# VHH binders against q9y6x5, part 304

Target 1, 379 residues: q9y6x5
Amino acid sequence: LPPKLLLVSFDGFRADYLKNYEFPHLQNFIKEGVLVEHVKNVFITKTFPNHYSIVTGLYEESHGIVANSMYDAVTKKHFSDSNDKDPFWWNEAVPIWVTNQLQENRSSAAAMWPGTDVPIHDTISSYFMNYNSSVSFEERLNNITMWLNNSNPPVTFATLYWEEPDASGHKYGPEDKENMSRVLKKIDDLIGDLVQRLKMLGLWENLNVIITSDHGMTQCSQDRLINLDSCIDHSYYTLIDLSPVAAILPKINRTEVYNKLKNCSPHMNVYLKEDIPNRFYYQHNDRIQPIILVADEGWTIVLNESSQKLGDHGYDNSLPSMHPFLAAHGPAFHKGYKHSTINIVDIYPMMCHILGLKPHPNNGTFGHTKCLLVDQWCI

## First folded at step 14 (VHH)

Design ga58 (framework vhh_8dlx_2)
Fold by ESMFold2-Fast, scan of step 14:
Structure ga58 (fold): chain B 379 residues (1-379), chain A 119 residues (1-119)
Amino acid sequence: as target 1 above (379 residues)
Amino acid sequence: EVQLVESGGGVVQPGRSLRLSCAASGFTVSSNWMGWVRQAPGKGLEWIGDIYSGGNRFYNPSLKSLVTISRDDSTNTLYLQMNSLRAEDTAIYYCATGKDYYSLAFDIWGKGTLVTVSS
């Protein structure tokens, strides 16, 4: 039987949560598997961009999902991540489920992973659920396990996405120990349910399982707001995305808009597209706007309003608060091994290796994940 | 569980006004960004406007003189007031919010309410 892989994401699971809270079920998973303590995600540190980087091994400028809201300067199309199933937005890359279905006579299954309900290069996940945030974790898990056991051709790659702890991280902030402990205990209980169900179905010993996330979370405050309306009238530009990375499309002209913004706040960096730092790998795409504003960690860009949120993400990817973790268990992985750091783009070539697939050109480095794998030599 | 339920649609004569309501449950309207989007028969989605957690409002420039968005935090309800209705305003009207607090992307939608403008 070909190797099988289940990729699970808990949105907004900051790496440091593992040190500050107890996770008995996740700890048991790690004890018999591997842990990467920090995953350096791609910029911007947001949900759709990083989820697509995990499954393509590409920086955002290369895969084209550069934000959760986008405008394409060449085609003049506008994107909303929940209402636009136009393959145009996703076709700049080939995600692993497409590769899995095209290189081998194999099936893919998906429970809500971003992009899996869209035909990409004329290929949609063999089994999928249309995105709906109201569907329970239990229903997603039931569908995935059913498809893993009852498919022909066999499902060899499956994905499962869950919106927490991101939603609660925004509402309570990562420093609210009382509320976050409750939320994270529920996540750990879901991990326990996942493992138990895989064991009951006879899948656990022969299935490779990766548990990861797309980004972390930083504490925000009403005392750390950047009022964009104090710098420029919004009638002079179209706002494509707001906070903490604002994507500005000038209506008047780029130089005039830039000059109004460039010294607006000491807690925000203002970049012309060509001046965006090379380390972000966030420049070479028509969906990246002419002016990008990047707020300092914990600062929120607003439009003459207060913010009631206590946590956010999207900030500089060098910040440890923005980093998720990666844990894995299964026949491909060592037992009881801890690794310090990998890049989020390294996950894709590792997964291709586990599944026996030839990866499409990507920004990941297979050598960075070798020490996790039983069939590789760790120098 | 987050639910958005629109109401107030129906048949209305040209030149009249209409107010749509969106009742939110499992979710606090005063803590989140929310908006209205419409879809006319055989057409794509058209953004109407948004209200942010702090109460600031932004409108589609083509509709700015014709619509007003408001909310009642005590009843957890969002409203869309429409004035001087025309036949081209015939559409299904959706209440929506974004997954990301600061994103303009709509990932949580109501089922919609139909507004028909006819003489």
Scores: ipSAE 0.000, ipTM 0.099, lowest interface PAE 23.9, mean pLDDT 88

Design ga59 (framework vhh_8dlx_2)
Fold by ESMFold2-Fast, scan of step 14:
Structure ga59 (fold): chain B 379 residues (1-379), chain A 119 residues (1-119)
Amino acid sequence: as target 1 above (379 residues)
Amino acid sequence: EVQLVESGGGVVQPGRSLRLSCAASGFTVSSNWMGWVRQAPGKGLEWIGDIYSGGARFYNPSLKSLVTISRDDSTNTLYLQMNSLRAEDTAIYYCATGKDYYSLAFDIWGKGTLVTVSS
C-alpha cells in the first residue's frame, strides 16, 4: 500500500494571520501535526510562480513560470491567467504529479492546482478538473476524496486549490479586520469540513495532508502609486507585466530606457537583467525581460490611472508580509511540533520522500524539513 | 432530547421531483452535521449525502446529479430535493445526525418517510 499525500493551498494566506485571528479547526489540525510558522517563497511572490515552485522545488528562473504575465520573444507567445494552457510555458520543469505517474504505477488527482489541467512532458494529472473559479470548495473536495478512494492505479498524490483569502485580500486589504475576520473564519470552517470529510471516509488516519499557501498580502493605497507614464513614453518599450514587478521590453536602446526609468520614483528599484540581486534567483531565463522594476512594499505601479487594489503581493520575498505558512498532519509527520522557517522550494523534496519518489534535480534542501518527519533524525 | 421528524413523502409519478423536509428539535442544525439515508424494500441502507456545520455538502457519487441537500437555519430544517425520480427511488427516507460534531456515525435518526415512485 503506497503512502498517500493531499496537498492543499489557500491562495494568499499570509503567515501572521495565524497570530491575529482565531482558527479553532486549523489549531486542532496543528495540535496533532506540525506547523512551519514562515515559508520563504520565491521571487516574484505571485500565484503561478510560487504554486509551480511548490511542486517542482525550483526557483522561477529554473522552472520557467517567472510571472503571472510572460512573453517569449523567440516564439512570440504570451502567457496570462486567461491564456495559460500552452505546455510550452510549463515544460521547463517536471512537477511532482508527473513524476508520481511515471516512476511507479500510480495515479495523481487535482482540483484546480495551477498547471494540473495542462499536459506537461505529454503527461496530465490522471484525474483533474479544468480550471473554473465558480466551482465550490465542496465540489473540489468531493472529487478529490472520491478519486483517493476509487482509483486504479491508486491515487497517491492529490492537490486541492482554493482562491481565498487572496481574492478578498486584494479587494479589502489585509488591514480590514472586519472583512478579513469573516473571510478567514470561512476558511477555518472549510478546513474543519475537510478534516471531517476525511474522517468520515476512513482516510484521515492513513493520509498525509499538507495545508499551505503561495504568498502573503500587503496593504496598498491610492496614496502609494508610481505613474510610469510620468518618466517614459509608451513608444519606447513594450510592457510585459506591470505591478508590483514591471517587466520592460525596450523597443529602442536598452540603456536609454534604463536611464529614463532609474530615477523615476524613490519607491521602486530599476534593474538591468544582469544587475538583478543574486538573492532573488531571478535572472537566468529568457522569459525574464531586459529591465525589471521592483516596487517597494505597498506601492503600485500604474499607467496614468488609479488602482482599485487595496491589497497586493509580488514584492521582495524577504518581506514577512509575503510569507505563507505550512501545516501538516499524517503518519509521516510528528505530532505537536513547531518549526520556525523553511524555503518554499524545500516542500518538493520533502513530498518526494513521503511518497517514496526519486526527486528531479531541485533547489530545495531535504535537511531543512527533516525535523517535521517521524522517520528522520533532525538533531 | 434531540428529535428529527421527516415529512414530504408519498406517491409520486416517475420523472417528477419531490422535496423532503426534516424538522430538528433539541439542537441547532448549523452546529452539527446532518445527512440523508434511504432503504429500498428488501435492500440495505444507502447513504445519500451529508451537510456539515460549516455548510459543505457531500453526496453519494451515484446520486449527485439527482439530489440536492440544503438547510434553513432560521427554521432549523434540513431538506432533500430529488429530481427525475425512478421506480428504484422507492424507499423509506431518513434524516440523521451524529450525537456531536465529532461523531462519525449516524447516532440519531428520524422515523423515516416513505416515498413510492409508481405510475
Scores: ipSAE 0.005, ipTM 0.424, lowest interface PAE 10.2, mean pLDDT 90

Design ga6 (framework vhh_8dlx_2)
Fold by ESMFold2-Fast, scan of step 14:
Order: structure tokens, then C-alpha cells, then sequence
Structure ga6 (fold): chain B 379 residues (1-379), chain A 119 residues (1-119)
């Protein structure tokens, strides 16, 4: 029987939540599996970019999903919202479900993972759900487990995405212990339901399960706003994305726009595209705009308005507040092993190894994750 | 001692609704998974559905539109709501749970409550 993998994402699950709250179900999962305490995600630390990096092993400049709002200077196309289904935006990389279906003639299944309801390189996930945030976790889980148990050719790669704790992190901020405690307890209960359902269906013993996230969350405040309108008039530029990384397309000379922005606030960095720090791996793509503004942690860029967000992400990927974790369980993984850190791009080649797939060229390093795996020599 | 006691069975006319109760003692329903199973005269056990500790519910596809499982954590009670009852719904109804959260089978059962759909 071919190896099987279920990849689960809880959006915005900051790694240090594990130390500040109790997760009895997740702790039982980890006790008989592996835990990576910090996953260093890619810049910018946003949902669509990082979810696509997990399944491609590529930096954003390489896979082409460089933000949740994008403009392509060559084709003049706009990515108007986070649910844009034009394959153009997704075709700069090959996600693992496409590889799974094409190399081994196996099936893939998806419950809401970004990109899975889009035909990428003329291939859509064998089983999928069109994105709809109102669909319950139990309905997503029911569909995934039915497809894992009742498919021909067999489903060997499945994904499940859940919007919490990101939505509540934005609404309440990560420092609201009362509200976050309630939300995180519910997530732990859902993890318990996931494990129990897999066991009841006879899937648990032969299924590899990864639980991870795309980014963390940091506290924002009305006292930490950068008003872009105080620096530059709307007539000078087109705004492609706003906060905390603003993407600026100049309507006049780029140098003049840069000069108006560069001294606007001590709490943001202003970069010409060619001056973006190499460590971000955020430069070599036509969808990255000529001028990028990067706010300091906890600061929000606004257009002469207040912000309703008490928490946000998108900030520098070196910040621990932006890091998620990774936990895994199954026949491919050691039991009771803890690892300190990996890069989020390392998840892809590890998953390809577990499924017996040849990875497409990627930015991950298999050696970084091999100590998690029972079939590997760990030095 | 872990004990499950079903109630609410009886004779009911076709097309009517009925709610069964399962009172649990010796453990907390909120932190465990529970299910409903029935057995019609001369037939095998038929699974109706489960509710897990986090509130996720899973149903037999043939029954999903006709039944709802719920719980009251304050009274430590599990419920099965049945609508549009038919003669073929005549059966002994059991609530059941595993001996622990990760049990793969129904290890703990009530004695059952009889539902007769007639006239």
C-alpha cells in the first residue's frame, strides 16, 4: 500500500502559544510523535505566500504568490483578493498535490488549503472543496476522511486548512489571554476530534499526519500607526498592498516617490526593489513592486484612518512572534523527539520523501528534517 | 463506576419525532466521545452517529437527514433527536463510549431503550 500523508494547517498559530496555554490533545499527539518548536517562515509572513511555500518548498520570489494582494507589471494583471482563482498567479511553481497526481498516478484530496481549488499546470486536486470560510471543521474533516478511505486510485496526499487562531488573533490580539485561551482550547479540542476520527476509521496507524501553521501573530495598537497620507499624496502612486508591507507602484519618477517616503516614519523601512535585504529572498519577481515599505513589529500602515486590527502578521520573518511550529505523527516519524527549528521551505522535500515523490527544484534542505524520520541516518 | 442509562423510548406513531436521552455517570461527556447504535428485531447493529469531545459530529450517511446528536455538558447527558419516524426505525437504541478518549471501539454500553414505531 503506498504511504499516506495528511497535512493540517491552523492559520496564525504562533509557536509560543504552546508554552503559554495548555494543549492536552496536542501534547498527547506530540508525546507519540515529533515536535519542531519553531518554523522559520518566508517573507512576507502572510497566509497565501507561506501556505504556498509549505507545498512547493520555494521562497515567494520563486513561487510567485508574493502577497495576498498582487500586481504583475509584465501582464498588467491584478490579484484583486485572496481567493483569486486565475491559474496565472499559481503557475510559477508545482505544488506537491500536482506532483503526487502526475508522478505516481495517485489521488490528492483538499479541504480549503490555498491553491487547491485552482487548476495549476492544468491539474486540480482529485478531490477538493471550493473555498468557503463558513464551512465547519467537522465537514472538512468528514470529507477528507471519506476521501482517504474511499478512493481509487488511492488518496495518498490530503490537506486540511482552518482559519483559527488567525481570525481571533487579528480581532483580539495575541495578548488578550481570556479570548485567546477560549480560541486555543477549541483548537486543541478539534485536534482531539481529528485524532479520534482517524482512529475510529482505522486510518491512524498507517497515516502520517503533520500539524503546522503558516505564521504567528503580534500585538498592534492605535498608538502604533504610520499614516502614509501624511508622507505622500495619492496622485503620486498606486497602492498594491498596504500593511505591514506596503507595495508601491509609482505614477511619477520612482526616485521622487522614494524621496517622499524614505523619511516619513522612524518605524518603517523604505526599500527600492534592488535594495530589499537579500536575507528576505524577496526581490526577483515581477510581482514585487518598485518600492516596498516594511513596518516595524506591531506598527500598522494606514491611509488617514484608524485600524480595527489588534493583532497582525506580515512582519520580518526573523521575529519569533512570526514563527509557527510543526508537530507530526505516523509511521515515518520518530516518537517523543523534539527539534529546535527548521525553515518552512524544508517541509516540502520532507513530504516528498515520505510519499516517495521526486521533488521539483526547491529552496528546502532535506538534511534539516531527516532527524524527524525513522528511515534516515541522524548524525 | 462508569455507567450509561438510556431513556425516552416508547411507542410512537409514524411521522412523529422523538428525543432519546443518555445519562452518564463516572466520567464527563464533554471530555469523551460518545455514539448511538441501534438494533432492529432480527437484524445486526446499525451505527447512527458519534459526537466527539470537541463537538464534532459524524453520522451514518443513510440517517444523516433524519437524526441529530447533541449533549448538555451541565447535566452530563447525551441526546439523539429523531425526526420523521418510520416503521423501520423500530429498534433498541444504545448509547456507547470507549474506555478512554483514544479507544477504537465501543467498550462501554448502556442497556438500551426500546423505540416502537406503529399504528
Amino acid sequence: as target 1 above (379 residues)
Amino acid sequence: EVQLVESGGGVVQPGRSLRLSCAASGFTVKSNWMGWVRQAPGKGLEWIGDIYSGGSRFYNPSLKSLVTISRDDSTNTLYLQMNSLRAEDTAIYYCATGKDYYSLAFDIWGKGTLVTVSS
Scores: ipSAE 0.084, ipTM 0.624, lowest interface PAE 6.1, mean pLDDT 90

Design ga60 (framework vhh_8dlx_2)
Fold by ESMFold2-Fast, scan of step 14:
Structure ga60 (fold): chain B 379 residues (1-379), chain A 119 residues (1-119)
Amino acid sequence: as target 1 above (379 residues)
Amino acid sequence: EVQLVESGGGVVQPGRSLRLSCAASGFTVSSNWMGWVRQAPGKGLEWIGDIYSGGGRFYNPSLKSLVTISRDDSTNTLYLQMNSLRAEDTAIYYCATGKDYYSLAFDIWGKGTLVTVSS
């Protein structure tokens, strides 16, 4: 039988939650599998960019999903949560489910992973659910497991996405131990349900399962706001994205807009596109705006208003608070192995190896993940 | 048809400087972004830096103090100036460009020029 892989994402699962809260079901999963203690994600540390980096192995400037809100300077198209089904936005890369369907007689299945309800390069996941946040984890899991057991050609790659703990992280902030404890316990229970369901259906022993996330979460405050309206009038620019990374499209004079913004706050860095730090790999794309503002950790950029967010993400990807973890179990993985750090772009070539797929050119390094795998030599 | 031809490689002693050239044809260098990439023997590709149509430059942080990228729009040529050369700079050096201004992949490559740093 061909190797099978289920990729699960819990949005906004900060790596150090594993050290500060109890996860009995996840801990049992890890005991007989592998744990990467933190994953260095791509900048900006947002949901759509990082989920697409996981499945393409590319930095945002290469895969084209550069933010959760985008503007394309050449085509004049606007991308927002309501417009995420236009294939134009997703066509700058080939995600793993497309590669999986095209290289062999194989199917892919998807429950809500960003991009899976969009035809990319005229190829849509063989089985998928249209994105709807109101659909329960249990319904998503039931569909995925049904497709893994009852498909021809066989489903060899499946994805499952869940919005928590991100939604609660925003609402309560990661420092709210009482509320976060309840939320994280519920997630651990969902992991227990996942493992139990796979065992009951006879899938557990032969299925590779990766549990990961796209980013972390940091504490915000009403005392840490950057009011953009105090520095520049809206008549000078069009705002493409706001916080904590603002994307500024100058209406006429880029230099004048830059000069008005560069001293706006000591808690925000202002970059002309060509001056964005190389380590971000966030420069070479039509959808990256001429001026980018990057708030310091825990600071929120606002337009003459208060922010109700007690937690946020999108900050510098060197910050440990922005890092998720990766746990995996299955025939491809060692048992009881812990690894310190990988890059989020490294997940894609590892998954291609597990599935026997030839990866598209990517920014990941297979060597970074080979120690997790039983069929690889590791010093 | 876009063509890139690197030149200026050869044997050079440690501590010296070397300038590589990349002659472009089939497009205007001032209307596109261009970059330099190298590959040392037995190693992977290492990005050196880029120059954008507007003249902005972006370098690999590990190399930024040692290299300068420039262009001559009148001769449609890209340059890589390398200073304080070390044995570890021994590599094949490629110039590359994307198919358009915002291309993220180096879609178009030269054949490369070999630089050997030895005493």
Scores: ipSAE 0.000, ipTM 0.095, lowest interface PAE 23.7, mean pLDDT 89

Design ga61 (framework vhh_8dlx_2)
Fold by ESMFold2-Fast, scan of step 14:
Structure ga61 (fold): chain B 379 residues (1-379), chain A 119 residues (1-119)
Amino acid sequence: as target 1 above (379 residues)
Amino acid sequence: EVQLVESGGGVVQPGRSLRLSCAASGFTVSSNWMGWVRQAPGKGLEWIGDIYSGGDRFYNPSLKSLVTISRDDSTNTLYLQMNSLRAEDTAIYYCATGKDYYSLAFDIWGKGTLVTVSS
């Protein structure tokens, strides 16, 4: 029987939540599997970019989903949540579900993972759900388990995406222990439901399951705002993305726009595209704008308005608050093993190894994940 | 058919308390997730808080000390108690619910009730 993998993402699950809250179902999952305590995500630490990095093993400058809002200077196309189904935005990389379908006589299944309802290189996930945030976790789980158990050719790669705790992290902020405790308990209960459903259907013993996330969350405040309108008039630029990484397309002279912005706030770094730090791997793509503003952790860039967000992400990927975790269970994984840190781009070559797929060229390092796997030597 | 009808709004003086009601029909309040959202004149929607089927309550931290959400399962009614009302609390108040317990979005909304805080 071919190896099978279910990849589950809980959006915005900050790694540090595991230390500050109780997760009995997740803890039982980890006791019989592996835990990576921190996953260093890619810059910018946003949902669409990092979800696509997980399934391609590429930095954002290489896979082309460089933000949740984008402008492509070559084609003059605009990307927003309403335009995310245009294949143009997703075609700079080959995600694992496409490779799975093309290299092997196998199917892929998807419940809401970003990009899975888009034909990429003329290939769409064999089974998928059109993105709709109103669809319950239970309905997503029911469809995924039905497809894993009843497909021909067999579903060997499946994805399941859930919007929490990101939505609540934005509403309450990660420091609201009372509200976040209740949200995270609900997520732990969903993990319990997932495991129970897989056991009931006879899938649990032969299925590899990865539970991970795309980014963390940090506390924001009305006392930590950067008013961009106090620095520069709207007539000077077109705003492509706002906060906490602002993407600025100058309407006038790039140098003049840069000079107006560079000393605007002590809590914001202003970069010309060629001066963006190499460690971000965020420079070599036409969708990265000529000037990028990067707010310090917990600071929000606004346009003479208040912000209702009490939590946010998108900040420097070296910040521990931006890091998710990874837990895994199944025949490919050791039992009761803890690992400190991997890069989010390392997940892709590990998943290719588990599925027996030849990875496309990628920025991950298979060696970083070897100690998690039973068929690899780590001693 | 699910319907939500808000009531209890009106003109109230600063510093006073007010309780809003939301009468639900076509579903059971105790089995569903419900919440309150408001919209001040010329502003966007501001989330106030939720109550889940099991009784767990979640509040906007900026409003937590000023509001309480409760329900009466026997009358199938959701309540929002507001204390120490200020001019900034002037808004249309909406009752809302999701399709089911696990829903992340408010899919079903009432028409709203206007609260004006004025001397």
Scores: ipSAE 0.000, ipTM 0.129, lowest interface PAE 20.0, mean pLDDT 89

Design ga62 (framework vhh_8dlx_2)
Fold by ESMFold2-Fast, scan of step 14:
Structure ga62 (fold): chain B 379 residues (1-379), chain A 119 residues (1-119)
Amino acid sequence: as target 1 above (379 residues)
Amino acid sequence: EVQLVESGGGVVQPGRSLRLSCAASGFTVSSNWMGWVRQAPGKGLEWIGDIYSGGKRFYNPSLKSLVTISRDDSTNTLYLQMNSLRAEDTAIYYCATGKDYYSLAFDIWGKGTLVTVSS
């Protein structure tokens, strides 16, 4: 039988939560599997971009999902949560479920992972759920496990996405220990439910399971606001994305807009597209706007208003607060092994190896994940 | 030293065909993972296709009916045949090679050859 893999994401699960809160179910999962303590995600550290990087192994400039809100100047199309089903936005890369279905006679299954309800290169996940945040974790898990047991051709790659702890991280902030403790305990209980369900159905011993996340969370404050309206009249530009990375499309000369913004705040960096730091790998795509503003950690860009967010993400990907973790269990993985750091783009070639798939060209390095795998030698 | 030199680019009219070549030195193309990647102005890298040491080929599903990758082991040269060119095919075309099968980490890239599709 071909190898099987279930990829699970808990949105906004900051790596540091593992050290500050108790996770008895996740701890039991890790004791018999592997833990990567920090995953260095891609810039910008947002949900859609990083979820697509996990399944393509590409930087955002290469896979084309460069933000949660985008504008394409060539086609004049706008991307938002309401129109993320247009294949145009997703067709600049080939995600692993498409490769799984096209290279091998295998099926893929998906419960809410970004992009899985969209036909990409005329291929949609064999089994999928249309995105709906109101659908319970239990219903998502029930569908995934049903498809893993009852498919022909067999489901060999399955994904499961859950919106917490991101929603609560935004609402309460990561430093609210009382509320975050409650939320994270609920997530640990869901991990317990996942493991129990897989054991009850006879899947646990032969299934590879990865639990990871797309980004972390940092504390914000009403004392750390950057009012863009104090720097430039918004009539001079179109705002494509606001905070903490603002995407600016000038209505007048780009240099004039840049000059009005460049000394606006000591807590914000202003870049012409060609001057964006190379280390971000965030330059070579039509959907990256002519001027990008990057707020310092914990600072919020606003338009003459207060921010209700007590936590946020999207900041510099070198910040530990933006990093998620990765835990894995199954026949492909060592037991009781801890690794310090990998890049989020490294997950894709590792998953291709586990599934026996030829990866598409990507920015990941298989060598970075070798020590996690039983069929590889680690020096 | 190891190097890759692309050639065959230039201005071509829509609907025409074009063949690009990639001359390799310092290593043997038949023993390595070779690929073609393009980058349109202001866009990220788009994978076109690869050829493995054993001759097996893989193509981007969006491009598979429009392109063919081949090699001439006697001249140590990789080729990309493109048919029915459109304005959106305007890009810098790179040949690349790498040692890491699983990551497709291309260690060595050519300088690139510009293909402009316009009337």
Scores: ipSAE 0.000, ipTM 0.222, lowest interface PAE 17.6, mean pLDDT 89

Design ga63 (framework vhh_8dlx_2)
Fold by ESMFold2-Fast, scan of step 14:
Structure ga63 (fold): chain B 379 residues (1-379), chain A 119 residues (1-119)
Amino acid sequence: as target 1 above (379 residues)
Amino acid sequence: EVQLVESGGGVVQPGRSLRLSCAASGFTVSSNWMGWVRQAPGKGLEWIGDIYSGGHRFYNPSLKSLVTISRDDSTNTLYLQMNSLRAEDTAIYYCATGKDYYSLAFDIWGKGTLVTVSS
């Protein structure tokens, strides 16, 4: 019987929420499994880039999903959350569900994970749902569990994506304890439902389950705005992405645009592409624009307007507020083990090991996750 | 000691085909994943494609119709066949592999072979 893995993402689940709110169902899951307290995500700390890094083990410059809004100067194509189905954007890497289907005679199943409704290298997830935010968690879970139990060849890798607590984090901000408490309690109840359904269907004892997230959330304010229009006229550039990382495509000389921006705000760093800090691993891709602006934590870049966002993400990946967590349970994992930190790119090679797959070349280090696994020696 | 030696580069005319070879020593190509990567003058590294121990092949989709990767397990050699060469294919071509299952990057590389597409 081949090993099975279900990968679950709760978008925008900041690691320190675990310490500031009660999660009885998640705590019970962790008690019989493992917890990684902080996962250091990739830059930029956005949904599409980090979800693709989890399933490819690659930095954004290598897998090609470098932002939630992208422009490719060579092909003149545009990417956004409403225009994300062109395989062109996803084909710079091989995600784990493609590897699972091609290396082994096995199936993959997906409920809304970014990229799973796109044919990548001419391969789409064996079972999938077209992205629709209106579909309930219950319907996603029902489809995933049906496919895990009733597929030939067997589904050995399954994914499930949920939009909260990210949507509420943006609306209320992470410092709104009353609203965030209600949202996070609902998520804990969904985790309880997940575990109960897997037990009722006889899947729980033989299924490896990973619960993780792509990024955290930080508090924003109307008092922390950077008005780009006060620094440079819109006729000088095309804006590809705005906040908190702005992607600038100059319409005139790059140096002239850079000189107008470089001293614009004490709360924003301005980089020519070749000067972007090496630690970001955010340089070697044509989809990264010639000038990148990086706002300080909690600051929002705007175009002569207010911002309605009380929370945001996309900031420097060294910031603890940007870090998610990882919890896991199943036959591959120790029981009651806590680990401090891994890199988000380390998740992919760990999952390949659990499934018996040869990983595609990646930026992760298997050694960072070996202490979580029963079949590995921890040093 | 694991070593990779590329050969077959040189000056070729636009529209022609060329086959590059990579001779491996110190390990068995049929037991490992291997790939090709290129670097054009003034550009970053561009992944071309790779082949896994079981024979499955993966390609950069921008290059998929123009290249074929194969191997000869009896001679412990990896090949890259390139068709319809253009000036933009001018690059140093590297053969690469990972040093083990837990090495999750191309961390063993050959010295490279230069391909110049020029009339």
Scores: ipSAE 0.000, ipTM 0.179, lowest interface PAE 18.9, mean pLDDT 89

